# Ledger of designs, part 111: VHH binders against q9xw16

Target 1, 132 residues: q9xw16
Amino acid sequence: MSGWNAYIDTMTAAAPSIKRCAIVGAADGSVWARTEADNVFKASEEELKTFVALFNDVTQVPAKGADIEGVHYVVPRTEESLIFGKKENTGFFAVKTKSAVLIAVYEGPNEVAAQVRKAVESMQTYLNNAGY
Short names: E, the ipSAE of ESMFold2; O, the ipSAE of OpenDDE; V2, 0.75 times the mean of E and O plus 0.25 times the DockQ between their complexes.

## First folded at step 9 (VHH)

Design w20 (framework vhh_gocatamig_d2; at its last look DockQ between E and O 0.85; V2 from the best seeds 0.00; counts 0 for: pae E 5.1 > 2)
Fold by OpenDDE, look of step 10:
Structure w20 (fold): chain B 132 residues (1-132), chain A 120 residues (1-120)
Amino acid sequence: as target 1 above (132 residues)
Amino acid sequence: EVQLVESGGGLVQPGGSLTLSCAASGFTFDDYALAWYRQAPGKKRELVAAISSGGDTVYMDSVKGRFTISRDNAKNSVYLQMNSLRAEDTAVYYCAAPKPPPEGYGFDYWGQGTLVTVSS
């Protein structure tokens, strides 16, 4: 386990609705850390490469949606460093730092999404301040 | 001011069909995905269907093959065609849109809702 696993634990602890989570390289989608065992983050390297590239032009993402772990999500809207999606009672938040993309897949009623966003954005701020 | 106004709800027998409409205003309609939610008595509000600004769609499993979400950007409207309705589809149906940045975490604006009752 790398030091990045501690950040996975921090996010999942901050938002219990997070089912799976990953920290990947913003440049190539390489996995730095992810949830394991019963909650293993399942996205392939090829999928993650495609996903992180979405941040190159987030304005087009609401038109096409986004795929995580083979699941297609509708993306309501985007921000420069934020992509989030919805499907049934599930969704994801993805935030971009200087060098990484943090992805959290969650499950629950609409209200739980607020806590998930807060968790990933808090980590985003921390990592940015740390130079990552 | 964002406004979402639903219509088309009513009483229908099992196996029947309804078409819900939502007229939207107060935001850049073409830039955002839109959704239909429903809330049955005693249950949480749930995402029934969503449509991206480009027209791709997602559905909850229980309505796949029966419900169809669509949009007309020229009319700033979103629709939900509901076929083969079941008793468990009884709920208040809401049209939903996201809040503009920096606020929101999904679909955050809601209409007043329209009641769909499926009963024999």
Scores: ipSAE 0.886, ipTM 0.941, lowest interface PAE 0.5, mean pLDDT 96
Fold by ESMFold2-Fast, scan of step 9:
Structure w20 (fold): chain B 132 residues (1-132), chain A 120 residues (1-120)
Amino acid sequence: as target 1 above (132 residues)
Amino acid sequence: EVQLVESGGGLVQPGGSLTLSCAASGFTFDDYALAWYRQAPGKKRELVAAISSGGDTVYMDSVKGRFTISRDNAKNSVYLQMNSLRAEDTAVYYCAAPKPPPEGYGFDYWGQGTLVTVSS
């Protein structure tokens, strides 16, 4: 039915512990879809532009951390197409596909983080297979 | 085999100070962030402080200005300097490190913990 909003719905259904998430353009951070209303993903366009540029060289990210929705996260380490961060009881996973970056913010303990990573990586695989 | 060994816990009076130490082995220490978590009785384990390979830090809001995390790469060690201790800081403190790629989702290796009791 709806374009990119259907992928947001699929991801949050797979991991209900995701508090907020978005699908943004890899080149410019433009928002394709995001959670809205009570779960609105609040990152500004300028913050998202800065964030997606981190994937140009993920090896630099742990030295500075990452900012999402005005919150600074420590980045414990990175992978070629995966950045994740931690701050108190919150965290995020962000994965890059050919054309998109998926960002999911969660709150909770280690079992929640595991569910969120699985959901984000499943969607990454799906979008890569679809040519995105 | 990744090993994290904590030390420095003990009994202190409110307003006192402690320094916790963690010695790490079995991984590329310089390339990874290290963290301190704590777990009080009946509570979930929570991230107190973390320091990245490049020195970026985060702190739990309730400990900002009181606790300082630092690392010594030559000694493969991370430290938590705890000042102005409060009864609410009573917990088992754990040193933690991430799993190497492609596994993990945060800080996935833990030490055995060191008990900090703040009591008068």
Scores: ipSAE 0.644, ipTM 0.838, lowest interface PAE 1.3, mean pLDDT 88
Fold by ESMFold2, look of step 10:
Order: structure tokens, then C-alpha cells, then sequence
Structure w20 (fold): chain B 132 residues (1-132), chain A 120 residues (1-120)
């Protein structure tokens, strides 16, 4: 199959405020694709394993926050398939599909966050419909 | 109806301290994270500190070690203890809370703000 990198390109094109993103396996956090080069998504395998496990019970996440790329974020609240975090002028959105977790790290105020959320949720829907 | 009411702002000298308070109502306070934002003249609002429902915290890098966010769930209140204040901390400080699901993208409800001025 063509590389998963095309889906990375689709998300970053849909929401230019996304600075780094990845598609990782929901069971183990293995990286299927990520942004590379000057904006490499740099989370470790161990960190990603811990991160995707948050989706096992999203109701517990707001109490403890989340770590990605060595950065700790407060998680204001969650939805069943969505976790988002905030720190300073940066944040992340993460959504779960059948097989994957999509993670987008962005910079900007709340106004740009809507575009980021839409981009990751659109891809979530696409991948779920494709069986992933 | 969500209400967030800040207090405790004022004029202080560099190196001084202030405690900001925010009284919250209209939602189940214990369930939600709370935050302090600030906005200096001509600048965008920025997240200063946030505290989760379970007491987990994040801070803006420039205030870490000087500011402490805390909450008192019995009083539906969130606080910002500001020590070692600098001129660049001058701003209107806002208390903020998230909207309940499914709406919202972060900390979306705001108080009226309280002014902190750091100058001799």
C-alpha cells in the first residue's frame, strides 16, 4: 500500500497550524507515520505506548494530564475518542480510530484549535470508514 | 450560567507578591480544570497556569518557580500566588474554564479580569 505519509500531508495541509503530527498504532504506540526533517515528531516508543493507553479510559485523563514529546499538558476534559491538551501557546489533539491514534501538535490560540480538531476528526472518520 | 469572578489585582513593586482569587459558579467545579490567562496591552492572551480537576498543573516557562496555581474545591475557588513579580508580568489576569463536551477547544469561559501592575 502507498505510504501512510500521505495522511500526514493531508492533515498538515488542512490545518497549517499543526507543527508536528503522527499516526501511531492504538495497541502499542508504534509509529506508522510522522512529520519528519526540521519538524520531526519526536516522542519515544515508551512515551507513545503510555499515551495511547490513555484511550482505555478517557474519563481518568483530565485528573492527571498527558505527556507527549517530553512536554506535560493539562487536559481540560475529554470525549470518548478525543483527548486534547494545553500548555502555553501550544496544544495537541489526539483522536482514536479502530486501529490507530492520530496526534497533532499545534501552536496558536484557541481560534486555530478548531481547525486542528476538524483536521484530525476528518481523518479519523476517513480511516474508520477504511477499516483502520 | 457559568460565572468566574477574579479579584486581588493591584499595584506592586518589582520583586513583590500578589495572590489572585477566582470564585466560580454555575458548573460542577470539581469536574473541571481551571486556568489563569493574562493579556498585556497590545499582546495576545496567553496561558499562565492551569490546574486540572485532580490537581495536576502546567505553567508558562517564564513564570515557573515564581507563580503557583491552586484550587479549593470546597470554596469553588482557584488561586494564583505570584511571587518575584517583574515588570513584564503587568497584565490583566483572567480566570478561565472549559466548556462542557462536545463544544470547546480549550479554556473557553472567561472572567472579567483583574489588573496587575508591576512598577515602582
Amino acid sequence: as target 1 above (132 residues)
Amino acid sequence: EVQLVESGGGLVQPGGSLTLSCAASGFTFDDYALAWYRQAPGKKRELVAAISSGGDTVYMDSVKGRFTISRDNAKNSVYLQMNSLRAEDTAVYYCAAPKPPPEGYGFDYWGQGTLVTVSS
Scores: ipSAE 0.208, ipTM 0.627, lowest interface PAE 5.1, mean pLDDT 87
ESMFold2 (binder alone), look of step 10: mean pLDDT 79; pTM 0.779

Design w21 (framework vhh_gocatamig_d2; at its last look DockQ between E and O 0.95; V2 from the best seeds 0.00; counts 0 for: pae E 3.5 > 2)
Fold by ESMFold2-Fast, scan of step 9:
Structure w21 (fold): chain B 132 residues (1-132), chain A 120 residues (1-120)
Amino acid sequence: as target 1 above (132 residues)
Amino acid sequence: EVQLVESGGGLVQPGGSLTLSCAASGFTFDDYALGWYRQAPGKKRELVAGISSGGDTVYMDSVKGRFTISRDNAKNSVYLQMNSLRAEDTAVYYCAAPKPPPEGYGFDYWGQGTLVTVSS
């Protein structure tokens, strides 16, 4: 609920270039928290189920890319618990924890992307240590 | 050392075509996506087209239908075919590749760039 929104706020404060983000269940893509109002994260339930399933075998993701909020991103490569994608001047980072997936969509060059990656990985570490 | 060497840029009239080539070395080419970025005067660099190791592609909305990215893994090369060129396509075009894990934020290695000028 509201508790999970505090983590959204922490990530967006750490990386202001994050346009939209969400914390979803790793097993089913259920939304635990997301940005709202003027920066609402718009992914459908069906899209999120498909997206979190990508973490079952990240090695297959670059062949097909990834879709978030109806936008198709090329995935340059993956890491065990990290998927990232690029399109024009936008991108995303998604990281998997024990029970959640954190998704952050940002706008800006690689300098900005570095801050976004750091923010989501810091939160990933925190949640893993907290047992999520 | 990673090297990306672009070629094929030049002056072309509106409506014309150019093919850019990028020769890559110093990394496992087959395992990574490659991209073409451009930077127009007064603008930031942005991804024009990308192609993954498995052949998935992405294009900037303004070039869809006009530009085609392709790769040749046997030659460690990536190509950008540009058709129906417009004055707005004038830019320095950069070939780009990601850093290997655990580093990187997208396409982090860059070539030297090749200038494309579209004018009469």
Scores: ipSAE 0.724, ipTM 0.877, lowest interface PAE 1.1, mean pLDDT 90
Fold by OpenDDE, look of step 10:
Parts: sequence; structure tokens; C-alpha cells
Structure w21 (fold): chain B 132 residues (1-132), chain A 120 residues (1-120)
Amino acid sequence: as target 1 above (132 residues)
Amino acid sequence: EVQLVESGGGLVQPGGSLTLSCAASGFTFDDYALGWYRQAPGKKRELVAGISSGGDTVYMDSVKGRFTISRDNAKNSVYLQMNSLRAEDTAVYYCAAPKPPPEGYGFDYWGQGTLVTVSS
């Protein structure tokens, strides 16, 4: 799974406002890759298991919000393979591929979110085309 | 067309209270989370509070314990009760809603805003 670190680097390079991100298994929330060191992605496997399960019925997520790294986010809306949330000047984007969930946590003014979404969705497209 | 109309702003002394209201239309209100933003002069807009469609709430740290966001789905309205107001709360407050798919990256629709001035 060490090769997945390259995809982490790609996403973080594409959107400088991304503070932490992870690639996890869509089925069980197992961590395939994540940001480390000063920007370590801190979500537990138990939390991630719960999080990836949200994609089983995204329509319910706006009613309850979502938790990442022990932080509760309000989720404005969802799409079939997309969940995003906000808190103060932070937020996250999570996209689902065939076998993975990509999660990016960002910080900054509201406008930086557009670049974050683009970064994770670009990776989503790439991985889907690659069969992942 | 999505419309968000804020009301309730005004001049208040420090320690005072205000209740902001927002009437929303043009989208399926019950399906979406809503938020209140504020923008002070020379500063970026910031999320003050958000409320899920199920009633869960999120607040910025500086307003916790003082502000309360609520919603009434029957009236397609969202509210912000502001207590113990401080000078630093002075700002234009905006009601916010997400754009429907496929566009959007958070809360994308804004009203015209209502001015809240906290001053002695």
C-alpha cells in the first residue's frame, strides 16, 4: 500500500489548503495511506469504519452531520459518491471510488473549498479509471 | 430560484441580545443543512453556526454558549439567537444554504445580509 502515498502527495500538492488527508478502504475504513508527521491524519479505524458506511445511504448524512478525527461537521448536502462538511473555517471533502474513500481536511476562507473539491475529484476520476 | 432573506439585525449595546431570522425558498428546505455566516469590515466571511436537517448544531468557538442556531421546517426558516453580544460580534450576518448538485463546495447561497452593530 506504500504506492498510495504518492496519491496523498498529489492531492496535497493540488490544493495547498488541505491540511490532512487519507485514502481508506471503502468496505471497512482501513487506512491505505495518510498524511503524516506534522500533518498526521488522526482518525481512528473505528471512526473511519463508521464514516465510510455513510456512503451506504448518503441521504441521511445531512440530518446528522459527520465526524472526522473527533471533530463534528455540519454536512450541507451530499451526492452519491461525495460528502462534504463545514466547521468554522475548516471543512472536509470525501469522495468514494470503486474500492476506496478519499478524505481531505482543509482550512481557510470559504473560497478555498473549491480547489479542494477539484483535487479530490480529480483523484477520484484517476483511481476509478485505474480500477480502484 | 433560491432566496434567503435575513431580518432582525440592528444596533445593540454590549451584553444585549438579538434574534436573527431567515426565510428560505426555492429548494427542498428539509433536506439540507443551513448556516449563518458573518463578515466584519476588512475580514473574510466566517461560518458562525450550522444546523443539520436533523437539528444537530455546529458553532465557531468564540460564540459557543452565547449563540443558538435553530430551524423551523414548517416555516422554512432558520434563526440565530445571539446573547451576551460583544463589540467583536459586529458584522453583516448572512443566512446560507448549499447549491444543489452538481455544483457547490459548502454553503453557496447567501442572502443580502443583516447588519448587527454592537456598540456602547
Scores: ipSAE 0.901, ipTM 0.951, lowest interface PAE 0.4, mean pLDDT 95
Fold by ESMFold2, look of step 10:
Structure w21 (fold): chain B 132 residues (1-132), chain A 120 residues (1-120)
Amino acid sequence: as target 1 above (132 residues)
Amino acid sequence: EVQLVESGGGLVQPGGSLTLSCAASGFTFDDYALGWYRQAPGKKRELVAGISSGGDTVYMDSVKGRFTISRDNAKNSVYLQMNSLRAEDTAVYYCAAPKPPPEGYGFDYWGQGTLVTVSS
């Protein structure tokens, strides 16, 4: 889905601290688009299936954290359609839309985390309004 | 009112040990992950260790094997056991907690900090 790659580009442009990013199907974790080349988003199909299932009950996620690309993150807390995790100077934000989960992995201080959240939530709103 | 009260910092020789403590109040402690950050002079604050509400941990690579984060939910407390201390560990250490929804982006509340100095 080459058209989906434009949404990857939009998010990384809005928050340059995003190092890797993906849009995956909410039901099965299938990859609709991801960063490639130097910034390949490397999560396996099995990992993504497990990851998107976290949104079935976000209230359980802070107890065990989350894994993406073989990295374990502590999840400080969640919101209805938002999971975020931290490890060292890196983290992720993931949001659920009607049909998809948007995942952004970033590096940087706390100030850039707010920018990353805004970028993924803006895209979440756009995709929801577009029926996805 | 969220409060994070830290203690246990001090001056220690290389190779020594310290235990940092943080007493937390003003939120549902058991529901959230907690973290320890540090900030060395002239450097940015960075997450040293985090602990999930269920006890799973993450660590900065340079402290793995030397530092241990733990929590005691009955006391609303989080601890950082620091062993085999090095000069590079000199910093102000901060206990950290998340804001409740819908705001926040990580560990958004900090304590006052406690100074750890490692020198001969």
Scores: ipSAE 0.342, ipTM 0.746, lowest interface PAE 3.5, mean pLDDT 88
ESMFold2 (binder alone), look of step 10: mean pLDDT 78; pTM 0.773

Design w22 (framework vhh_gocatamig_d2)
Fold by ESMFold2-Fast, scan of step 9:
Structure w22 (fold): chain B 132 residues (1-132), chain A 120 residues (1-120)
Amino acid sequence: as target 1 above (132 residues)
Amino acid sequence: EVQLVESGGGLVQPGGSLTLSCAASGFTFDDYAMAWYRQAPGKKRELVAGISSGGDTVYMDSVKGRFTISRDNAKNSVYLQMNSLRAEDTAVYYCAAPKPPPEGYGFDYWGQGTLVTVSS
């Protein structure tokens, strides 16, 4: 059963300021689910392969930043299994689970960022506990 | 205790230039990205420029080519060189740094700000 879109819906319901998000394979960056229609997550397959590879050594990421949907973000710092970036009024949170990477792009101030991080990390915990 | 102290703001005419400076203390400056934000009256605070620990930079589109962010790790300082200033650049400018793990969501520490007014 493809419940993967239900997880996208759960995250966007928990943090309505998420503009676009995706769940992708940690090994290959393949898209399992993403926001569609007017808020389609539009990262290329090449970009996603590059992005998920950043989790192989998150300590290198703040020196170079990260690219999502053709947008280059400054990465303030990383944590184990967490990369987040900022540009203008936008940002992202990306978390790695056993087999997936969750990426959420949002717009808004720091209060919005806090809610988005909470939503993404809650889903990370849920998926890790479910064996993903 | 993390401290960020901005300086260099002032009144300047359209087309003029200013250099903002930020002195940082109380954290491992070299390991983190640093940023400049601004907030105009009645507007949301927005990221103007960011600089990675390795020197890579990000700018908001409206300032790209006019503003330059730089850092001096020996002095724990970050700078914003602002050229070709416009009336819409009028704002309080804030130096910002990330909070150390495990918490935080971007640039979580802020200075007191320095006012930049671009007016004839």
Scores: ipSAE 0.546, ipTM 0.802, lowest interface PAE 1.7, mean pLDDT 88

Design w23 (framework vhh_gocatamig_d2)
Fold by ESMFold2-Fast, scan of step 9:
Structure w23 (fold): chain B 132 residues (1-132), chain A 120 residues (1-120)
Amino acid sequence: as target 1 above (132 residues)
Amino acid sequence: EVQLVESGGGLVQPGGSLTLSCAASGFTFDDYALAWYRQAPGKKRELVAGISYGGDTVYMDSVKGRFTISRDNAKNSVYLQMNSLRAEDTAVYYCAAPKPPPEGYGFDYWGQGTLVTVSS
């Protein structure tokens, strides 16, 4: 792990309902930083490579859903740089920047989801402005 | 104006079956995933089943193998076939659809719900 762990800490502080999150390379899904220890983000390298490739054409994602940490999520819809999914009381938001994909897994209802989306999009804006 | 109208709820004995139906107006189903949520008394709403516009499905672990979600885009409808019902399935069931961009956080449009009571 590197200085990228500070961005993980910033996101989880901004939205405490985030249970696990990661920052990965947009081109290959390589892990730059992720939550560890009690909140370890458990996505395999192969799963992340597959996941980041979804951003090559987000319009097809709602037809198939998405897999994160071995969990299959229904994807209600997407936006150009945003994929989000739902399963039971869990969900995720994933946003693409120029060089990275930010993934945040949370638990809770839509009110919680709103806070998580805000935190992830805030970090997306920050990283894009920083050239990432 | 988006409207979702559920029907098919009722009282059924354990082991019984019910089919819930949801008809939508004010938007087309073709471009969106659709879902069924439920809320038991004193509990939070939870996603029971979801179906993509391509037909891929997800289910809550406790209903897997018992419930089947399906859709009919020509009728602008989504269905939940519930088999082998248990007392723990007692809840108000809601049909749900996403809001179009730029806002939304999941399935943000809900109907008024239909009550399912599983009791002997």
Scores: ipSAE 0.601, ipTM 0.818, lowest interface PAE 1.5, mean pLDDT 87

Design w24 (framework vhh_gocatamig_d2; at its last look DockQ between E and O 0.94; V2 from the best seeds 0.00; counts 0 for: pae E 2.9 > 2)
Fold by ESMFold2-Fast, scan of step 9:
Structure w24 (fold): chain B 132 residues (1-132), chain A 120 residues (1-120)
Amino acid sequence: as target 1 above (132 residues)
Amino acid sequence: EVQLVESGGGLVQPGGSLTLSCAASGFTFDDYALAWYRQAPGKKRELVAGISTGGDTVYMDSVKGRFTISRDNAKNSVYLQMNSLRAEDTAVYYCAAPKPPPEGYGFDYWGQGTLVTVSS
């Protein structure tokens, strides 16, 4: 999982306002890499399996919202390969590639959200081009 | 063009109630979650309540049990029923909606706001 840790480091360097993030398998939600220590991404295997399955039909997600790290978020809307949510002063962006789902949790205003979305989408493009 | 128009704000005593209404136009209302934000003097805007397209709700902890968000898809309207109001609830309240794809970072459109003042 050490090779995938480099991509976590790349995303958090690109958007320092990311509080926690992970790269998980699109088929099963298995963790390939995540932030650790004081900013450990705390989702369970069962929660991640449920979360990645949302990408099978993103149009249903705004009806129920989404759960990440035991927190329930309202999902304003979705795009084909993008789910994002809000709760109080926190939010997340999640994007799907061929083989992976990238999840980034952040706190802050729209400027922060914009940086996080850009970082996650840049990594999505990179991984898709690399065949993941 | 997305347009959100709030109404229902006013002056109320502590313990009182108000219902805020938001009329929305210019987007496919049924396809989007909607929210209420507020901004108190000297504070940043904060998400008070959100409602999914299916009616599931989220609330900030300080209003949970006192405020109820609801929607009426036939009227393209969102409501915030506010009970047991406190001085700390004094703020401008904004109805909020997401930008249509491919842009946006959450709830990016706000209305003009409606002022709620809770004082004796």
Scores: ipSAE 0.691, ipTM 0.861, lowest interface PAE 1.0, mean pLDDT 89
Fold by ESMFold2, look of step 10:
Order: structure tokens, then sequence, then C-alpha cells
Structure w24 (fold): chain B 132 residues (1-132), chain A 120 residues (1-120)
């Protein structure tokens, strides 16, 4: 998928507190692109399949939390196409598009969480408008 | 509007215990996960423990096995039982809740905090 890595770069540039991120298929969790090298996004195929399925009923997620890269997060609340979680000084934001789920894992205080949400939602809007 | 009122802080010796309480109002308590944060002098606020709407929990690594978060939905209250306290646990402890949609970034509402001091 030519150019998918560019979307990873766009999100990490927009919110430098993002340490790892990925674009995965909404139906099956298959990895379309991810951060690589020293900050590789490592989640198993099975974990990603389970994770994207959370978007089938986001109202259940705050009761159970969510797991990414073997880390369990508390989910304060959700929105129709948005799941976010917290653990210690880290967190994630995940948004669903028509075809994909964008996942960004970050470190930092609440101020950087706002930047991360803005970055993933901007990309969500872009991909939805492009038919993805 | 939203109020989170912490209590139960104090001065304790190392190895001691405290229970922190947080009374919440102004939102639908049952619909949201809740958290305790702390801020030590000269440090950033950090999440100590979180509790899901279903009672599932998350802890920072340094407090696992010593601290227990719990909630009582009938009383709109969240608690932090702190055992085997250490000097490093000295901090102001804050109860926290998320903003309702469509705004918010995590745990966005905060109480005024309750001071826990652990020293001999």
Amino acid sequence: as target 1 above (132 residues)
Amino acid sequence: EVQLVESGGGLVQPGGSLTLSCAASGFTFDDYALAWYRQAPGKKRELVAGISTGGDTVYMDSVKGRFTISRDNAKNSVYLQMNSLRAEDTAVYYCAAPKPPPEGYGFDYWGQGTLVTVSS
C-alpha cells in the first residue's frame, strides 16, 4: 500500500509525543503501516484482531479497558469512532475510519494527549474523505 | 457542576497505611472510569491507579501489590487503599474523572487534592 507510511510520518510529526503508531484494517487488524526501527509498533496479529473488534460496540469498552502491545489500559469513556486509554504516564488514542483503525501510543501529560487526539482525528477525517 | 472531593490524607510512618476517599457529584458516576493521580514536589502529575466502570483496574508499576483502587457506585465514591507506604509515595493525591463527549483527552476533571506525607 504505496504511501501508507507517509500517513504514519504525518501523525508523528503533528504530535511528537506519539512514540508508536499504526494503521490497521478495521475488519481484521491487518497492519497497513506502522512505526518501525527503534520505535517499532509491536502488537500481535491476534491482539490487533481483538482490538479493532472493540469498535463493533464501543459502549462496552469502558467496562473492560483495552490492550495494546501487551499493555492494559483503563478507558475513561468512548465516542462512536474513538477509543482512548490511560496507563501511568502513557496512553493511546484510536480512531476508526471507513476501512481502517488508526492507533497512536504516546507518553506525556494531559497537554500532549490533546495534541495526539488532534493528530489522529485530523487523519481520520482525511482518510474518511478519501474513501478509506 | 462537577465536584470531586478527596479526603483521608495525612502524615504516616513508612510501612503504614491510609485510605483515600473521593466523593463525586455533577455527572453520571456509573458511566465513567475513575482514577487517582499524584503529584510529588517538583514532579509532574502521574496516574497512580484507574478503575473501569466494570471494576477492572490499572496501576502504575511502583504501586502494584501495595495500593488498591475501588469504587462504590451507590455512594458515588472512589477509594485508594494504600498499604506498605514508602517515602517515595509522598505527594498530593487527586481524584480524576473524564469530561463527557465530545470533548476530553483522558481524565479531565480533578479534585483539589489531599496531601499524603510518609516520613519517620
Scores: ipSAE 0.384, ipTM 0.768, lowest interface PAE 2.9, mean pLDDT 89
Fold by OpenDDE, look of step 10:
Structure w24 (fold): chain B 132 residues (1-132), chain A 120 residues (1-120)
Amino acid sequence: as target 1 above (132 residues)
Amino acid sequence: EVQLVESGGGLVQPGGSLTLSCAASGFTFDDYALAWYRQAPGKKRELVAGISTGGDTVYMDSVKGRFTISRDNAKNSVYLQMNSLRAEDTAVYYCAAPKPPPEGYGFDYWGQGTLVTVSS
């Protein structure tokens, strides 16, 4: 286990609706840490490579949606360092730091999404301040 | 002011069809994905279908093959064609749009809803 696992634990503790979570390299989608065991984050590195590349031009993402763990999501809108998607009662938030992308997949009614966004953006701020 | 106005709901028998419409105003319609939600009595509101700005669609599994979401940017409208309706499809259906940055966490604006009742 790397020190990055602690950040996974922090995000999942901050938002109980998060089912799976990962921290990956922004440049290549390499996995630095992820939820394991019963809540293993399942995205392949090839998929993650494609996903992190979405941040190169987030303006196009709402037109095509996004894929995480083989699941296709509709993306309502994007921000420069934020991509989020919805499907049924699930969704994801992905935020970009200086060197990483934080991905959180959650399940629940729409109201739980606010807490998930707050959790990943808090971690985003922390890591950015730490130089990551 | 964002406004979403649903129409087309009503009473229909199982196996029947219904088309819902939503007229949107107060935001740049073409820039955002749109969605239909529904809320059955005693249940939470759930995403039924979403449509991207490029026309890509997402559906909840229970409606795949039966429901079709579409949009007409020239009319600032989104539609939900519902075929082979079932009793469990009974709900208030809502048109939904996201808030512009920096606020929002999904689809954040909702219409007043239109009631769909599927009953024999």
Scores: ipSAE 0.923, ipTM 0.962, lowest interface PAE 0.4, mean pLDDT 96
ESMFold2 (binder alone), look of step 10: mean pLDDT 79; pTM 0.782

